# Designs tried in a protein design chat: VH-VL binders against Stress-response A/B barrel domain-containing protein DABB1 (DABB1). Part 16

Target 1, 210 residues: Stress-response A/B barrel domain-containing protein DABB1 (DABB1), of Arabidopsis thaliana (Mouse-ear cress) (q9syd8)
Amino acid sequence: MSSIVEHVVLFKLNDDDVDSGKINSMVNGINELVNLDQVLHLYCGSIHRLITTTASDFTHVLHSRYRSKEDLNAYAIHPDHVRVVKESESIREDIMAVDWIAEQAPEALAPPLGSIGKITLLKLKENVMEEAKLEIMEVMKEKFEGIDQITVGENFSPGRSKDFSIGSISYFRDLGEIEAVDDQMKLQNDKIRDYVDDTIVVEFNVPSSS
Below, E stands for the ipSAE of ESMFold2; O stands for the ipSAE of OpenDDE; V2 stands for 0.75 times the mean of E and O plus 0.25 times the DockQ between their complexes.

## First folded at step 21 (VH-VL; framework fv_rocatinlimab)

Design y1 (from p3 with heavy chain T31E; at its last look DockQ between E and O 0.04; V2 from the best seeds 0.00; counts 0 for: pae O 5.6 > 2, placed apart)
Fold by ESMFold2, look of step 21:
Structure y1 (fold): chain C 210 residues (1-210), chain A 124 residues (1-124), chain B 107 residues (1-107)
Amino acid sequence: as target 1 above (210 residues)
Amino acid sequence: QITLKESGPTLVKPKQTLTLTCTFSGFSLSESGVGVGWIRQPPGKALEWLAVIYWDDDKLYSPSLKSRLTITKDTSKNQVVLTMTNMDPVDTATYYCAHRTYYYESGTYLFDYWGQGTLVTVSS
Amino acid sequence: EIVLTQSPGTLSLSPGERATLSCRASQSVSSSYLAWYQQKPGQAPRLLIYGASSRATGIPDRFSGSGSGTDFTLTISRLEPEDFAVYYCQQYSRSFTFGGGTKVEIK
């Protein structure tokens, strides 16, 4: 059981020509990158639910996994990746990224088909000390019944994160599992709210057929 | 060391066609994730983007000027050519070419290295 | 299209002083796609800041950028003689537009 790198990107995509197919072309092009040697897991799709205090209305999410920071970097500069970025520049209105190390990789690197992904990103208040960051991450790591896997970590890529410094991703079997833990999630949020300046919560569907 | 140099006529009459060449070194348009763009600056005014061409021959043009612009490349000569038709005195400007590349740190393409520019005067 | 309005048009300061330059967008612009350039007389623009707050290679740490939404700021913490120049902001999301510039001149 070794560590992995989690890579999360949020996109606000806007196509002036709805019939151009550029959003679908970007999403398909990104998903084809799962076949690169560097990539352990990759999925890009539309956001099902977004809860945020920011003004940005992100529309799409990318979650991917790598063995190391070196493999993430090799993915980022890969010819196929840089072509997809170029081809989609005209529809990318906003972007942010959060990267963290999960010190123990989940048993299944690809989440179960048909599951629900939930990403939580935190912007901490200024001057939050390292002890508090560890406390926050320990609270966020709590695995409730219904959570198939969860990782949490401190962002190591500050230039793209819009000052969000803590990220987590969880996978659930279905929406009922998310709703069943609502009270526990409220309690979790209450434990950390004194440290938090802003949050972004993203929910998305993992396709049932790949 | 990336360098770019603009060349072409410095004086053009109204309604004529301007052709500018960007010759560069320190990179190649055979490299994925690379492009060359053109930006101009009228005397005393702000910079204005004109066009960009990428290594895979994909092209983008300023919407307001696209009917007048053509950008092409010759990868073997390390050159990019901009053609602008129907020149008018308001098109008098310094014309720059610039290197464009993907930056992992931002997840975006950036114009990071520019030529010194060439002044083109449109006068009757 | 997005219009970037820079203020002040001219900022007269002495070496050693702090300069604060403003760039205001006509509509919200992603901080991930906001850049600043420096242009000295007779020279090409030089990239200073990308992504609103990240310094380009070789740019001294006295240059810093901040902001989001419609309001962005370039700060020069202690002006050096070589910093007296014109500064442009640029957005580069989906299209490319530049601000009108702020000239920082010796007082």
Scores: ipSAE 0.673, ipTM 0.842, lowest interface PAE 1.5, mean pLDDT 89
Fold by OpenDDE, look of step 21:
Structure y1 (fold): chain C 210 residues (1-210), chain A 124 residues (1-124), chain B 107 residues (1-107)
Amino acid sequence: as target 1 above (210 residues)
Amino acid sequence: QITLKESGPTLVKPKQTLTLTCTFSGFSLSESGVGVGWIRQPPGKALEWLAVIYWDDDKLYSPSLKSRLTITKDTSKNQVVLTMTNMDPVDTATYYCAHRTYYYESGTYLFDYWGQGTLVTVSS
Amino acid sequence: EIVLTQSPGTLSLSPGERATLSCRASQSVSSSYLAWYQQKPGQAPRLLIYGASSRATGIPDRFSGSGSGTDFTLTISRLEPEDFAVYYCQQYSRSFTFGGGTKVEIK
């Protein structure tokens, strides 16, 4: 399969000070962007679990897919997207975005309904060699049992990535599967630990119905 | 304060290769969302897009001229180079380089700043 | 390839008059990706309008863009002496193509 572009956005909404209805309306507005021609897949929702050492307490996650970088750009400048971004400013406290190219598109562009999405973002230590980066990504690409799909890539949008340079996203078929591979993932993390300065791990639930 | 300036030969013989350099200031091709493109205009005629290169080295070419075009960048020198092979008198035109950028929040992604252009004449 | 056809080729008007320029696309173009440029003799093109209807920075409000689908319009409400130039429409939905231009000249 041809390559695809992964787009990940983490953002912090002021849940304490903003009405839940406003937040829901905003999230729904974002999810409506899936209807744009440039978008292959898009989901925005609450973060279920966030693991980070230094990053902000993000509350929401967006994952979307595109056929090309050009389509991503077209999406970015689309009036509907721009409007949603602007409207969200009033309730958004922080935001970061990471984009990468997946060399091979997953079999299904949309994740399975009811699956668990897991995003891993890596901030590498200074002076990590390119060869090491490739090794890191290869390690991260390992597809464990229970993972429906996984992509890994280097960020090509450093402007809003807060120095996180490697991203991955995987979807587990169900809640049980993510726990089943905990030990394997720990071993995987140990392999790349020496290169990593900071890590953000996000888990979120994909709705059971569209 | 964004500025761009085209440089290169102003006279090229038929079948030769044209190499033009765009030197710019006020921005960097290391910046996310930034690109530099080339557009040409034959005397008294309309504009024609040729190519664009982005901060991440992504490149786009005119479909009709793709086989003749190569665009590269040197971020450290703030330069973009366009090469066009097999020049013909029909390729006589003013060649422009232009800044292109998109802002995530503002919705701008256009050729917003242009060089003054350089006239390239193809003649034996 | 999307072809943009501008009309008229030449528009002769006097200062103070209203100018209406047409740009027609061979196929539907998202209004988000339609731009207008102004070019004066011996100068590079200047961005006027983007997204079919948004004015670029520093562009006077007498310039306005409208349209959707295959039909787009640039309007100059009241021509100033400095507005006599060639105007190009451009689409960047699929590749980048320009119209043939409309010359606005003094009557």
Scores: ipSAE 0.024, ipTM 0.562, lowest interface PAE 5.6, mean pLDDT 90
ESMFold2 (binder alone), look of step 21: mean pLDDT 89; pTM 0.882

Design y2 (from u3 with heavy chain T31E; at its last look DockQ between E and O 0.03; V2 from the best seeds 0.00; counts 0 for: pae O 5.5 > 2, placed apart)
Fold by OpenDDE, look of step 21:
Structure y2 (fold): chain C 210 residues (1-210), chain A 124 residues (1-124), chain B 107 residues (1-107)
Amino acid sequence: as target 1 above (210 residues)
Amino acid sequence: QITLKESGPTLVKPKQTLTLTCTFSGFSLSEVGVGVGWIRQPPGKALEWLAVIYWDDDKLYSPSLKSRLTITKDTSKNQVVLTMTNMDPVDTATYYCAHRTYYYESGTYLFDYWGQGTLVTVSS
Amino acid sequence: EIVLTQSPGTLSLSPGERATLSCRASQSVSSSYLAWYQQKPGQAPRLLIYGASSRATGIPDRFSGSGSGTDFTLTISRLEPEDFAVYYCQQYSRSFTFGGGTKVEIK
């Protein structure tokens, strides 16, 4: 299977001070970027659950997929993307982005409708060896029952990742499936805890209709 | 200050390829956020967007005409070239090139300056 | 694709009267991506309104744009002789499409 590029963006909007209509307009504008030829998949929406220790209180998440780094770059500098970025500047307080290559593309490029996306970002402790990173990612790649899709990779865009170096995204069919694997995930976390300095976990709902 | 001018054949035979050149001044396609697009208008009919090319060489084409269109730029000459293959009498129109840029105040890209257009007639 | 339908096709009015032109989109369009153009005979289109309601540079106050979602309106409060022309709406939310135009002609 061909590889794909995962692009994850977390951003904080001034939802307390900004009209909800403006926020919705911006989110809709971002979601319109799915129409770009370079984009295989794109969704932007509100974060349902955020678990973090030291990171900002992000309010929104974007996940998109690309065929290559080149396509991601083309996307990044595309006027429509630039426009959307500029439009969001006035209401955006914070932003971070993590990009990684998924060696094996998911069977479906788009997540299932009505599914739940879960993003895990890891900030590793200093001086973690490459071998350890590979081990961490291998541990994270475990596909539990109920997971429709899962990819894991090392961030190749350190400029805006706030030192988070490993990313993962998984899609669950429903909340029940997430709960069902909670204990397994805890065990998984225990395996890698010694290497991890900080973690961001984001859950968001995929719309039931496109 | 910004000006655009279309040039090329005014008469094309059916099935031939149309090549139009847009020569512009007052801006450069090396400027970030700048683009040049082509729009055509059949006599007495509405406007139809054809293609746009940007400073970073990104290109967009009309979905319905994509297979027939090619847009390129020569930044050093301040020129943009549009080719359209397999011309048909239905393609008879005034062809315009237009400057596209980002309006920071509104966060919107616009075709703000247009050439005078060149009438291209497709006839045997 | 997004289709823009303009109405009426022709609007016959006298100088000094108010003109109201409609542009309806086949699907919702962000106000930020809706523009209006004026075209006089033998001339290229001129940008009038962008972002649904913002006047381009040099455009008189008598021109105004409004609307959201699928319904947009161009209003000329008091028609001047030079305002008799064809007006096009354009969306650039998804690709770039123009309406069919409304001809404002002298009664």
Scores: ipSAE 0.018, ipTM 0.550, lowest interface PAE 5.5, mean pLDDT 91
Fold by ESMFold2, look of step 21:
Structure y2 (fold): chain C 210 residues (1-210), chain A 124 residues (1-124), chain B 107 residues (1-107)
Amino acid sequence: as target 1 above (210 residues)
Amino acid sequence: QITLKESGPTLVKPKQTLTLTCTFSGFSLSEVGVGVGWIRQPPGKALEWLAVIYWDDDKLYSPSLKSRLTITKDTSKNQVVLTMTNMDPVDTATYYCAHRTYYYESGTYLFDYWGQGTLVTVSS
Amino acid sequence: EIVLTQSPGTLSLSPGERATLSCRASQSVSSSYLAWYQQKPGQAPRLLIYGASSRATGIPDRFSGSGSGTDFTLTISRLEPEDFAVYYCQQYSRSFTFGGGTKVEIK
């Protein structure tokens, strides 16, 4: 009924000292930020499957949701967030971020425990016009049986997006639900492939318990 | 307007300890997301990072020089001090201090404003 | 260790000309962690470009950065008199590595 801001960050984390615990400290520190007033939903965890032809070997994903761009900005500069970023500088080898507006917020802002998140990021060819972008997003919004929720949008934060300009996130009950839509996803990809220069697909597990 | 200025001796003998002070204005080390670092440049060579201290007193040192370096701050005086022991002629360089701050657009910390630098010559 | 090699060492041009400065890394560097600095004669260095292509606050749009992998470029589309300076590239992923600089001087 109301719009939200989707925030997706991909990290390549690399720790020279495996005993340091710095990766776990960063992940835990980021997940504690779910308690900030500005944050509607936040999860950071390991990527369990990354499908890409040219992108960096990203290891971790952050997905978070906000009422507005103003709340996203307030989160970004919040003292607790700023401290986590400083404390994790030595392990961050690569980063990218994509932000979009979901015009219709999902029923549940926090996905069910034990669900699987799937993020798809698109880099479009140079000659793709605005009408084609709208068609691409219409194709991506298609909600197949097994998808619990999906949002799609055009990135509004170009500084860290590595020229990826369209993002989507969907949640599935489990791995079987993703596999069940595999043929439909291939057909969806075929519909848009002529517009697309590159894709990044990230799958991650929402923990079954806290 | 952010400004930084390095001060200290310009000539040091081998094996002596160098103490450099960075005095700054236009920001405070009480501000969250702020730090001050030290970088040097030997004549004709690349810049080399030495150390950084942050608003919360967290400190990082160049691994190759860590045993010789100490960085401290006095937030009330807007000063950061670098001490480097056992100076050698190879340590002859221009020493810079630099403002380090969080840029949320990049999600990273950056060195955005630097002092003019001070040349320190180590000679017998 | 990552080595950044800047070329040319000196670039002699006139005001109004286009300048192209190269920074080559000994191994791949994330574009998200590549910066450029400017140091004018007798002045402090300052941040010019971060994330390979993003201009720092107050930097005019005649400055642009590009590149990925091992090859990065700073372009000044039309040199102004105040642009004659030394330019350094830096990578800042997990560590801090600087290039040796390119001096842009008046012909």
Scores: ipSAE 0.653, ipTM 0.824, lowest interface PAE 1.4, mean pLDDT 89
ESMFold2 (binder alone), look of step 21: mean pLDDT 89; pTM 0.888

Design y3 (from p3 with heavy chain Y103W; at its last look DockQ between E and O 0.80; V2 from the best seeds 0.72)
Fold by ESMFold2, look of step 21:
Structure y3 (fold): chain C 210 residues (1-210), chain A 124 residues (1-124), chain B 107 residues (1-107)
Amino acid sequence: as target 1 above (210 residues)
Amino acid sequence: QITLKESGPTLVKPKQTLTLTCTFSGFSLSTSGVGVGWIRQPPGKALEWLAVIYWDDDKLYSPSLKSRLTITKDTSKNQVVLTMTNMDPVDTATYYCAHRTYWYESGTYLFDYWGQGTLVTVSS
Amino acid sequence: EIVLTQSPGTLSLSPGERATLSCRASQSVSSSYLAWYQQKPGQAPRLLIYGASSRATGIPDRFSGSGSGTDFTLTISRLEPEDFAVYYCQQYSRSFTFGGGTKVEIK
């Protein structure tokens, strides 16, 4: 299978004017960008569960997929995208983004309806060598029963990553499937813990219907 | 090659209305993702943002000054105009206009190119 | 209202020396929305750093930014004659707030 570009953005959204509807407008506006020719998949929604070792209360997540870095760039500068960014300036309190190449695209580019998405982002310790980064990513790619798809990669867009350099995204059938692999995930984390300075884990629900 | 230049009166009496024009070149205010803003700097004090107008005519004003400010554009002339009513000696400052653009690698808008500024003195 | 306090007010140094400029926010601000500007006398501000640590186009690598939360730093590793100027930090999350500036002057 061909490679794809994974794009993950975390937002901390805060709207003091409850009558404005700006959060809903931003989320809806972003989700409508799935219709752009460059976009293979795109979802924006509320974070169901956030686990972090630092203080950051991200509220919303965007996950999207592109055929190439060029298509990600074309999405980013698209008139519809830059309008959504302008209209949401007043509610975006914090943002970060991590982009990576998945060398093998999942069979289904859009995840199953009703599944749970799980994003893991790693900030590595200062002197982690390249060979250790490859080892870390190999450990993170391990597929457990119940995972419908997983991709892992090194971030190529450092400007907004807050120094998080490794990202992964996986999809599970439901919350029970995530719980079923808890022990395996703890062992996975133990294997790489000595290399890791900080971790962000985000879980979000894929809508059951449109 | 983006350039901006402020023009208008350098001396204004209290209670008068100030009108400043920003004339620019090297970009068009009809281009998606582009805006022009106004920022001022009182002598020896911090910069203070006043207003911005975007390509789609959307406008944003400093909340504390909103009742005194109006920003408009004329895309065919490459101009943006700021008016500020009821001037007071505290409004003495250098007034800048600045190009605001969507910056691809930041994922948001930035003020990247500024005019040289024009000093407006309010006194009697 | 977020207040950005820059220190020191004035930094007197010679070419070749390292400059460290601080920007402290009255409440936590996102590093994604923190910028630094350079302003020479009689000239417009110039964008140096955005996102706390990313250099704007054409900015030499002797300029670096860092920080998060309430504390941000601009570092000039080796001062060049053209670097003697006033430097401002700016927060641009939800609103726009500038610091009071740090003047870097020839000793």
Scores: ipSAE 0.616, ipTM 0.818, lowest interface PAE 1.7, mean pLDDT 89
Fold by OpenDDE, look of step 21:
Structure y3 (fold): chain C 210 residues (1-210), chain A 124 residues (1-124), chain B 107 residues (1-107)
Amino acid sequence: as target 1 above (210 residues)
Amino acid sequence: QITLKESGPTLVKPKQTLTLTCTFSGFSLSTSGVGVGWIRQPPGKALEWLAVIYWDDDKLYSPSLKSRLTITKDTSKNQVVLTMTNMDPVDTATYYCAHRTYWYESGTYLFDYWGQGTLVTVSS
Amino acid sequence: EIVLTQSPGTLSLSPGERATLSCRASQSVSSSYLAWYQQKPGQAPRLLIYGASSRATGIPDRFSGSGSGTDFTLTISRLEPEDFAVYYCQQYSRSFTFGGGTKVEIK
């Protein structure tokens, strides 16, 4: 399978000060971007679980997929996208984005309905060698039972990533499966702990219906 | 090349309405992702954002001055107009208009080009 | 409203020296939404830094921005004669607010 570009955005929206209707409207607007020709997959929704040591309290997550960096760039400057960005200015407090190339596209570009998405972002310590980075990514690529798909890659958009340099996204079949592999994931994290300065883990629910 | 120029009265009496026009070139307000804003600066003091208008006629105002401000655009003339009511000597400032656009690398909109500004003095 | 406090108000230095300017926010501001401007006498402000640490086009590498949360810094590694000006920080997370400015003047 051909490579794809993974695009992950974390948002902090002012939930306390903004009408829920406005937030929903914005989220819906973002999700409508899935209809753009450049977009293979796109979903924006609330974060279910956020684990972080130093990062902001993000409230929403966007995951989208593209065929190429060129398509991602075209998406970025598309009138519909820039409009959504503008509209979010009034309620957006924080944002970060991480982009990476998945060498092998998953079998299904869209995650299963009702699945759980898990995003892991790593900020590495200073002076981590390239060989170590490769090792880290290999460790992160391990596909556990219950994982429908997983991709890992190095960030190629440093200006927006807040120094996070490695990203991964996994989709689990259901809520039970993500808990079933907690111990395994913990062991995995232990293997790379010495290289990691900070970590952001995000879990979110994929809707059961469109 | 993007250029902006402010025009209007340089002297306004208290309680009168100020009308400033920004005439620009090098871009169009029909282009998605483009806006024009106004920022003022009292002599020897800090900058204060006033308002912004976008290509789709969306408008934002300073919360503290919203009741006094109106921003409009004429795309065909490449002009943006700012109206400020009930002027007071405290409103004496250099008024700037500025180009605002989406920056991909920043992930948001920025004021990247400014006019030279016009000094407006409010005095009886 | 987010208030930005810049310090010092005035910084007197000689060409070739290092300048460090501080911008403190009344509440946490995302680094993604923090900018620095330079304003020379009789001129409009010029964008220097955006996203707290990214240089705008044409800005020399002697200018650098850093910081997060409530504390941000603009650094000029080696002052050039043309760098003597007023510098403003700006946040664009919630509305748009500017700091009070720091004047970098020649000693």
Scores: ipSAE 0.780, ipTM 0.890, lowest interface PAE 0.7, mean pLDDT 93
ESMFold2 (binder alone), look of step 21: mean pLDDT 88; pTM 0.886

